VH-VL binders against q869s5r1519to1633. Designs and how they scored, part 33

Target 1, 115 residues: q869s5r1519to1633
Amino acid sequence: YILVAEDNDINIKVVVRQLEKLGYTAIVGINGLKALEIIGSFPICLILLDCQMPQMDGFTCSTILRQIEPTGQRIPIIAMTANDSKDRCFEVGMDDYLSKPVRVDRLQKTLSDWI
Short names: E, the ipSAE of ESMFold2; O, the ipSAE of OpenDDE; V2, 0.75 times the mean of E and O plus 0.25 times the DockQ between their complexes.

## First folded at step 10 (VH-VL; framework fv_recibokibart)

Design x6 (at its last look DockQ between E and O 0.83; V2 from the best seeds 0.78)
Fold by ESMFold2, look of step 10:
Structure x6 (fold): chain C 115 residues (1-115), chain A 120 residues (1-120), chain B 108 residues (1-108)
Amino acid sequence: as target 1 above (115 residues)
Amino acid sequence: QVQLVQSGAEVKKPGASVKVSCKASGYTFSDYYMHWAKQAPGQGLEWIGEINPKSGDTKYNQKFQGRVTMTRDTSISTAYMELSRLRSDDTAVYYCARESFEWLPFFDYWGQGTLVTVSS
Amino acid sequence: QIVLTQSPGTLSLSPGERATLSCRASQSVDSSYLHWYQQKPGQAPRLWIYGASSRATGIPDRFSGSGSGTDFTLTISRLEPEDFATYYCQQYGKYPFTFGQGTKLEIK
């Protein structure tokens, strides 16, 4: 499963449709708190994590994930960002990034690199 | 070469229903959402709804909810829009339009339009 | 729903003149989800500008789009005879998707 942590329903539609075209199954979390709940409940192999979300943003979510993850069970976290804040993404333990709105060819490349 | 070819014009009485078809060619039909829009004579465009051809899932503009049904047949790459309980203000040209998914969602290809006339 | 109000409703100009078409939204629209379509009488709409400012394939560079938030503009720097048509803005940022009522660009 790929976790999509995103609060905007149009952005969700766009990326989930692209993932399905590429042959992946998406699970959606509408904020960082929901994303953490899903990670505990489902076998997630990669996370697409929006940096700006209500309740808990993506930077905070990534920080928590890296603090609580079991040793040797690191899930790739790919930032989705509108403003390309690469340094902060890597600082909080994200592994890569995608600019929004997401291009399907970029998504395919990034997924192949990390899955 | 992407093409959307719609069924021919229809004349209906109030209270009847109409089913408009949209035959797609030149691309993988199930990969792209199909939308429908209404244009009354001399008026602008109004979004009716969308269908995901892969799943059959639909979303409709509230204005048409309860009267519109969108379906598809993937074996012949055809989308359908059925509008029931027709009234005179349903007289319009109806368009199907394909939504791009590769980047930004916009309506990149449109059918030629189907005139539906509702009169007593 | 997001209401798109285009102004003017009709714009009467001569070939060679500059045209400015306005599209105002009742609430903020991400510019990536704001699009423009051209329609000529008896024809289907055609994608013209997408993402507020990007020209669709084959659209002449005399067309430019701009704007963000609630205020978007389509500009035609020097009108050609083929440019006289109706132009619609459209938002994809929130269901239900909506179009402006159109600006009819007609020859004076």
Scores: ipSAE 0.635, ipTM 0.867, lowest interface PAE 1.4, mean pLDDT 91
Fold by OpenDDE, look of step 10:
Structure x6 (fold): chain C 115 residues (1-115), chain A 120 residues (1-120), chain B 108 residues (1-108)
Amino acid sequence: as target 1 above (115 residues)
Amino acid sequence: QVQLVQSGAEVKKPGASVKVSCKASGYTFSDYYMHWAKQAPGQGLEWIGEINPKSGDTKYNQKFQGRVTMTRDTSISTAYMELSRLRSDDTAVYYCARESFEWLPFFDYWGQGTLVTVSS
Amino acid sequence: QIVLTQSPGTLSLSPGERATLSCRASQSVDSSYLHWYQQKPGQAPRLWIYGASSRATGIPDRFSGSGSGTDFTLTISRLEPEDFATYYCQQYGKYPFTFGQGTKLEIK
């Protein structure tokens, strides 16, 4: 299971279809807060995290996730960003990034690297 | 190669229903959303709705809500659009179109269109 | 819904001339979700430009797309006889997806 944190309906639809085409099942959270709720309810092996979301953005979500995760259990967090904010993503504990709009070939490569 | 082949022209009376089919080939049918569009004679294009062939989930334009039903048969890679309670302004060419999702979402392949004429 | 307004409604030009087609949106549209289609009489629409500025496969380089926000443009640098058709812009950024009313490019 891959957690997708994204607030845009179109982006959600596209990324979910991409993940399904690649053989994964997506669980969708519409913001950082929902993502935090989902991570405790499902066996998530990787998180695709939009940096910009209402209520709670990806940076805050990532910070919280790294604070609450059990010792020795680190889930890869991949930033989804339309901007070139790579440094900030890594500062809050994200492991990698994908440029938006997400390309399926880039997504496939990223999943292969981290799962 | 990707192909979308639609059913033939229909002539219906007001109040009747019409069901148009769209048979897909050349790709994995269940992987791509299918959309439907309406084009009245001499007019532009209007989006009717979409269906996820894998799950069967649909989303419709509110303009057609309550009169349109989209379905699919994955065993024969065919999508269906049914429009009920037909009226004269439903006379149009109806198209099915595949949604690309490898990068940007757009309608990359279209059916040849199906003329539906509603006349008393 | 997002309304797309194309101008002009009809554009009469001769082969060899430059054509400029406009598409204006009632609200901002991400350029990634603004597309153009070409349609000839008796045929289905065909994807022409996607993401505001990318040519679809097989589309000649005399076609170009540009724009952002609410203003988008399709340009044909030097018209060929086969370019005379109706062109529609479309937004895929918000439900319901919508098309412009089209610009008919006809031969003068």
Scores: ipSAE 0.896, ipTM 0.955, lowest interface PAE 0.5, mean pLDDT 96
ESMFold2 (binder alone), look of step 10: mean pLDDT 93; pTM 0.942

Design x7 (at its last fold request DockQ between E and O 0.94; V2 from the best seeds 0.84)
Fold by OpenDDE, fold request of step 11:
Structure x7 (fold): chain C 115 residues (1-115), chain A 120 residues (1-120), chain B 108 residues (1-108)
Amino acid sequence: as target 1 above (115 residues)
Amino acid sequence: QVQLVQSGAEVKKPGASVKVSCKASGYTFSEYYMHWAKQAPGQGLEWIGEINPKSGDTKYNQKFQGRVTMTRDTSISTAYMELSRLRSDDTAVYYCARESFEWLPYFDYWGQGTLVTVSS
Amino acid sequence: QIVLTQSPGTLSLSPGERATLSCRASQSVDSSYLHWYQQKPGQAPRLWIYGASSRATGIPDRFSGSGSGTDFTLTISRLEPEDFATYYCQQYGKYPFTFGQGTKLEIK
């Protein structure tokens, strides 16, 4: 299971289909807060986290995730960004990034790198 | 090669229903959303709705809400669009179109179109 | 819904001339979700430009797309006889998806 935190309906639709094509099941949270709720309810092996979301953005979500994760239970967090904010992503504990809109070949490579 | 082949032309009276089919081949049917569009004579294109062939979930243009029903039969890779309570202004060519998802979502393949004529 | 207004409605030009087609959106559209389709009489639409500026497979380089926000443009640098058709812009950024009313490019 892969957690997808994204607020845009079109982006969600596309990424979910890409993940399904690659053999994964997506669990969708429409913001950082929802993502935090989901992470405790499903066996998530990787998180795709949009940096910009209403109510709680990806940076805040990532920070909280790193604070509450059990020792030795680190889940890869991949930032989804429309702009270049790489440094900030890594500062809050994200492991990698994907440029939006997400390309399935880039997604596939990222998943293979981290899962 | 991807192909979308639609059913033949239909002639209907006002108040009747029409069901157009779209048979897909050359790709995995369940992986791609299927859309339908309307084009009245001499007019532009109008989006009707979409269906997820895997789940059967649909989303319709509000303009057609309550009169349109999209379904699919995955066993024969066929999508269907049914339009009820037909009116004269429903006369148009109807297209099915596949939605890409590898990167950007757009309509990359289209059926040949189905003419539906509604007249008394 | 997002309304796309194309201009002009009809564009009459000769082969060899430059064509400029406009598509204006009633609200901002992400360039990734602005597409152009070509349609000839009796045929289905065909994807022509996607993401505002990317040519679909097999589309000649005399075609180019540009724009952002609410203003988008399709340009044909030097018209060929086969280019005369109707061109539609389309937004895929918000439901319901919408098309412009089309620009008919006809031979003078």
Scores: ipSAE 0.909, ipTM 0.960, lowest interface PAE 0.5, mean pLDDT 96
Fold by ESMFold2, fold request of step 11:
Structure x7 (fold): chain C 115 residues (1-115), chain A 120 residues (1-120), chain B 108 residues (1-108)
Amino acid sequence: as target 1 above (115 residues)
Amino acid sequence: QVQLVQSGAEVKKPGASVKVSCKASGYTFSEYYMHWAKQAPGQGLEWIGEINPKSGDTKYNQKFQGRVTMTRDTSISTAYMELSRLRSDDTAVYYCARESFEWLPYFDYWGQGTLVTVSS
Amino acid sequence: QIVLTQSPGTLSLSPGERATLSCRASQSVDSSYLHWYQQKPGQAPRLWIYGASSRATGIPDRFSGSGSGTDFTLTISRLEPEDFATYYCQQYGKYPFTFGQGTKLEIK
């Protein structure tokens, strides 16, 4: 499963459709708290994590994930961000980024690099 | 090439229903959301709703909720919009339109339109 | 619901002139989700500008789009006879999706 942590229903719809085209199954968390619940309940191989979400944003979610993950079980975290947040994404333990709005060809390349 | 071909014009009485079809070709039908829009004579465009052809899931503009039903038959790559309890202000051209998802969502291909006339 | 108000309603110009079409939103719209369509009488709408400023495939470079927030503009630098049509802006950022009422660009 690829976890999509995103609160905007239009963005969710498009990214899920893109993932399906590429042959992946998405599971959606509408905020950082929901994303953390999903990671504990499902076999997630990669996380697409929006940086701005209500209740718990992506930066906080990534920080918590890196603090609590078991040794040897690092899940790639790919930021979905509007421009100019790249350095902060890496500082909180995200592994790569995709500019929003996400393009399917860039998504495909990024997934191939990390899966 | 992508093509959306709609069913022909219809004349209906008030209180009846109409079902408009939209046959897709030139792409994988189940991969793209299909939308429907209304254009009354001399008026602009109004979004009616959408259907995910893979799942059959729909979302409707509240103005049409309770009167509109969108369905599809993936085996013949065809989407349908049914509008019930027709009234005179339903007289319009109805369009199907395909939603892109490769980057930005927009309506990249449109059907030719179906005129529905509601008159006694 | 986000209301898109286009102005003017009708714009009467001659070939060779510059046209400026306005679209104002009742709430801020992410420019990535603001699109323009062209429609000629008896024809379906056609995607013209997407993401506020990107031209659709095959659209001449005399067409440009700009804007952000609540104010968006479609500009035609030098009108050709085939450009006379009705233009609609559309927002795709929030359900229900909405269109402007249109600007009819007609030959003076």
Scores: ipSAE 0.701, ipTM 0.875, lowest interface PAE 1.2, mean pLDDT 91
ESMFold2, look of step 10: ipSAE 0.670; ipTM 0.864
ESMFold2 (binder alone), look of step 10: mean pLDDT 94; pTM 0.945
OpenDDE, look of step 10: ipSAE 0.898; ipTM 0.956
ESMFold2, fold request of step 11: ipSAE 0.659, 0.654; ipTM 0.863, 0.863
ESMFold2 (binder alone), fold request of step 11: mean pLDDT 93, 93, 93; pTM 0.943, 0.943, 0.941
OpenDDE, fold request of step 11: ipSAE 0.904, 0.906; ipTM 0.958, 0.959

## First folded at step 11 (VH-VL; framework fv_recibokibart)

Design ctl (at its last look DockQ between E and O 0.66; V2 from the best seeds 0.00; counts 0 for: pae E 2.4 > 2)
Fold by ESMFold2, look of step 11:
Structure ctl (fold): chain C 115 residues (1-115), chain A 120 residues (1-120), chain B 108 residues (1-108)
Amino acid sequence: as target 1 above (115 residues)
Amino acid sequence: QVQLVQSGAEVKKPGASVKVSCKASGYTFSDYYMHWAKQAPGQGLEWIGEINPKSGDTKYNQKFQGRVTMTRDTSISTAYMELSRLRSDDTAVYYCARESSESLPYFDYWGQGTLVTVSS
Amino acid sequence: QIVLTQSPGTLSLSPGERATLSCRASQSVDSSYLHWYQQKPGQAPRLWIYGASSRATGIPDRFSGSGSGTDFTLTISRLEPEDFATYYCQQYGKSPFTFGQGTKLEIK
């Protein structure tokens, strides 16, 4: 399962449709808190994490995930971000990034790099 | 070359149903959502709904909910829109349109349109 | 639903003039999901501008789009005879997806 953490309904639709086109199954969390619940409940192999979300943003979510993850069980976290926050994404333990608007060929390459 | 070719014009009486087809070529049919839109004479465009050709899942504009059914046949790369219990204000040109999923969702290719005339 | 109101309804101009077409949304639309289509009589619509400001393939650079929030504009810097048509804005930011009522750009 690929977890998509995103709060905007149309952005969710776009990313989920791209993942389906590439043959992946997505689970959606509408904010950072929901994303954490899903990770505890489902076998997630990679996370696409929007940096800007209500309740808990992506930076905070990533920080918590890296604090609570079991030793030797690191789930790849891929930021979905505007261009100007790349360094901050890596500081909070994200592994890679996708600039918005996300293109399907770019998504495919990034998923290939991490799965 | 992407092409969407729609079925021919229809003349119907009130209360009847019409089924418009949209045959796709030049791309992998199941990889792109298909939309339908209505354009009444002298009017603008109105979104009717969408179908995911891979799963068959649909979403409809509430205005048409209960009267519209969208289906597809992936073996012949064809989408269908059926509108039932026709009324005079259903007289319009109906278009199919492919949703681009390259990066942003917009309608990048359109069928030529199908005129449906509903008259007593 | 989001209502898109285009103005003017009809714009009568001569070739060589500058045209400015307005699209106003009843609530904010992410500019990434605001698009423009051109339609000539008897033809299907054609994608013209996507994401508020990006030209579709083959669209001349005399066309430009701009705007954000609720106000969007399509500008044609110098009208050519082939530019006279009806232009629709469309939003994909919230279902049901909606179109403006169109601006008919006609030759004076």
Scores: ipSAE 0.422, ipTM 0.811, lowest interface PAE 2.4, mean pLDDT 90
Fold by OpenDDE, look of step 11:
Structure ctl (fold): chain C 115 residues (1-115), chain A 120 residues (1-120), chain B 108 residues (1-108)
Amino acid sequence: as target 1 above (115 residues)
Amino acid sequence: QVQLVQSGAEVKKPGASVKVSCKASGYTFSDYYMHWAKQAPGQGLEWIGEINPKSGDTKYNQKFQGRVTMTRDTSISTAYMELSRLRSDDTAVYYCARESSESLPYFDYWGQGTLVTVSS
Amino acid sequence: QIVLTQSPGTLSLSPGERATLSCRASQSVDSSYLHWYQQKPGQAPRLWIYGASSRATGIPDRFSGSGSGTDFTLTISRLEPEDFATYYCQQYGKSPFTFGQGTKLEIK
């Protein structure tokens, strides 16, 4: 299971479609708060986290996730960003990033690298 | 080669229903969303809705909500669009269109269109 | 819904001339989800430009797309006889997906 935190319906559709093609099942959270709720309910092996979301953005979500995760149980967090905020992604504990719109070949490589 | 072949022209009376088919070939039918569009005579294009052939899930333009039903038969790689309670302004060419599976969603292949004429 | 307004409605030009077609959106559209289609009489639309600036497979390099936000442009640097058709812009950024009313490019 891969957690997809994204608020835009079209972006969700595209990423979910790509994940399915690659043999993964996506669980969708429409913001950082929802993502935090989902992480405890499903066996998530990787998180695709949009940096910009309403109520709670990806940066805040990542920070919280890194604070509450048990030692030795780190889930890879991949930033999805339309901006050149790569440095900030790493500062808040994200492991990698994907530029939006997400390219299926880049997604595949990223999943291969971290799962 | 990807092909979308639609059913033939229809002539219907107001209040009737019409069901247009779109048979896909040259690709795995269930892996691509199918969309439907309307084009009234001499007019532009209007999006009607979409169907996920794998799950059967649909999303419709609210303009057609309650009158349109999209279905599919995966065994024969065919998508269907049924429009009920037909009225004169439903007269148009209806297209099925495949949504690309590339990174960006666009309509990469189109059926040849089906003319539906609604007249008393 | 997002309304796409194309201009001009009709563009009359001669082969060899430069054509500029505009598509204005009522609200901002991600360029990744702005596409152009070509349609000739009696035929189905055909994908022409996707993601605002990418040519579909087989589309000549005399065609180019540009723009962002609410303003998008399709340009034909040197018109060929086969280029005369109706061009539609389309947004896939927000449901319901919508098309412009089209620009008819006709021979002068």
Scores: ipSAE 0.440, ipTM 0.848, lowest interface PAE 1.3, mean pLDDT 95
ESMFold2 (binder alone), look of step 11: mean pLDDT 93; pTM 0.941

Design y1 (at its last look DockQ between E and O 0.53; V2 from the best seeds 0.00; counts 0 for: pae E 9.2 > 2)
Fold by OpenDDE, look of step 11:
Structure y1 (fold): chain C 115 residues (1-115), chain A 120 residues (1-120), chain B 108 residues (1-108)
Amino acid sequence: as target 1 above (115 residues)
Amino acid sequence: QVQLVQSGAEVKKPGASVKVSCKASGYTFSDYYMHWAKQAPGQGLEWIGEINPKSGDTKYNQKFQGRVTMTRDTSISTAYMELSRLRSDDTAVYYCARQSFEWLPYFDYWGQGTLVTVSS
Amino acid sequence: QIVLTQSPGTLSLSPGERATLSCRASQSVDSSYLHWYQQKPGQAPRLWIYGASSRATGIPDRFSGSGSGTDFTLTISRLEPEDFATYYCQQYGKYPFTFGQGTKLEIK
């Protein structure tokens, strides 16, 4: 299972289809708060985290996730963003970066690198 | 090669229903959303709705809500659009179109269109 | 819904001339979700430009797309006889998906 934190319906539709094509099942959270609620409820092996979301953005969500994660149970967090803010993503504990709109070949490589 | 082949022209009376088919080939049918569009004679294009062939989930333009039903048969890679309570302004060419998902979502392949004529 | 308004409605030009087609949106559209289609009489639409500025496979380089926000443009640098058709812009950024009313490019 891959957690997808994204608020845009079109982006969700596309990324979910891409993940399914690659053999994964997506669990969708429409913001950072929802993403946090999903963690622990499903066996998540990787998180695709949009940097910009209402109520709670990806940066805040990543920071919280890194604070509450049990020792030795680090889940890869991949940032999704339309702007060039790679440095900020890494500062809050994200492991890698995908530019939006997400390309399936780039997604596949990223999943291969981290799962 | 990707192909979308639609059923033949239909002539209906007002109040009747019409069901148009769209048979897909050359790709995995269940992987791509299928959309439908309407084009009245000499007019532009209008989006009717979409279907997820894998789950069967649909989303319709509110303009057609209550009169349109989209279905699919994955065993024969065929999508269907049924329009009920037909009226004269439903006279149009109806297209099925595949939506890409590899990067950007657009309609990359289209059926040849199906003319539906509604007249007394 | 997002309304796409194309201008002009009809454009009459001769082969060899430059064509500029406009598509204006009633609200901002991400360029990734703005596309152009070409349609000839008796045929289905065909993807022409995607993501505002990317040519679909097989589309000649005399075609180019540009724009962002609410203003988008399709340009044909030197018209060929086969270019005369109707062009539609389309947005896939918000439900319901919508098309412009089309610009008919006809031979003078």
Scores: ipSAE 0.894, ipTM 0.955, lowest interface PAE 0.5, mean pLDDT 96
Fold by ESMFold2, look of step 11:
Structure y1 (fold): chain C 115 residues (1-115), chain A 120 residues (1-120), chain B 108 residues (1-108)
Amino acid sequence: as target 1 above (115 residues)
Amino acid sequence: QVQLVQSGAEVKKPGASVKVSCKASGYTFSDYYMHWAKQAPGQGLEWIGEINPKSGDTKYNQKFQGRVTMTRDTSISTAYMELSRLRSDDTAVYYCARQSFEWLPYFDYWGQGTLVTVSS
Amino acid sequence: QIVLTQSPGTLSLSPGERATLSCRASQSVDSSYLHWYQQKPGQAPRLWIYGASSRATGIPDRFSGSGSGTDFTLTISRLEPEDFATYYCQQYGKYPFTFGQGTKLEIK
């Protein structure tokens, strides 16, 4: 499963369709808190994490995940950001980034690099 | 080469219906949502609605709900917009526009527009 | 719905001048959902700037976009004759999708 943490209904629709075309199964969390619940409940192999979400943003979510993850079970976290906050993404433990708007070929390349 | 080719201009009487077509080429038709927009003479653009070409599911601007029907025929890569119970303020150019296949979608390709004139 | 108000309605300038076009939203819009289109008479709109600041393919670097929240700007650093057209901002983040009323950039 690929976890998509995204609060925007339109972006969710696009990302799920992109992932399906690339042969992946997506599970959606509408905010950072929901995303953490999903990680605890499902076998997630990669996280696409929007940095701007209500209740708990992606930076906070990444920080928490890196604090609680078991040794040897590091899940790749790929930031999705509209403002290219690259340095902050890596500071909070994200592994890579996708600048919005994301093309499907760029998404495929990034997923292949980390899965 | 992505191309959207719309049907020709139409003149209709009040109370009639019009069905505008938008034929897509140069890409996989079912992979991209199709949208329709209205531009009345000398006016700006107004979003009418969208269709998922794979499922046929639609969503319409509330202003057009009840008078608009969007359909598609995937075998000929063609989207349709039908507007019923026409009145004079429906006189406009109607555009189809493709939603990009990217994370933050925008309308990347537009048809040439179809002028619909409603006159008695 | 989100109302986009563009100003000025008409901007009269000469080639070589700098143009600044404004788009104000009735509520905050994530900049990644704010786009600009150019339209010339008798033609369909063309995507110009997406995500508030990214140029579409083939758009000259004299065009730049900026802004966040409720205030967005399209800037043309040195006007060329082909730049005189109507420019629309558009939000694509919440239904119904809406356009600004346009700014007509005309030659003085």
Scores: ipSAE 0.006, ipTM 0.666, lowest interface PAE 9.2, mean pLDDT 86
ESMFold2 (binder alone), look of step 11: mean pLDDT 93; pTM 0.944

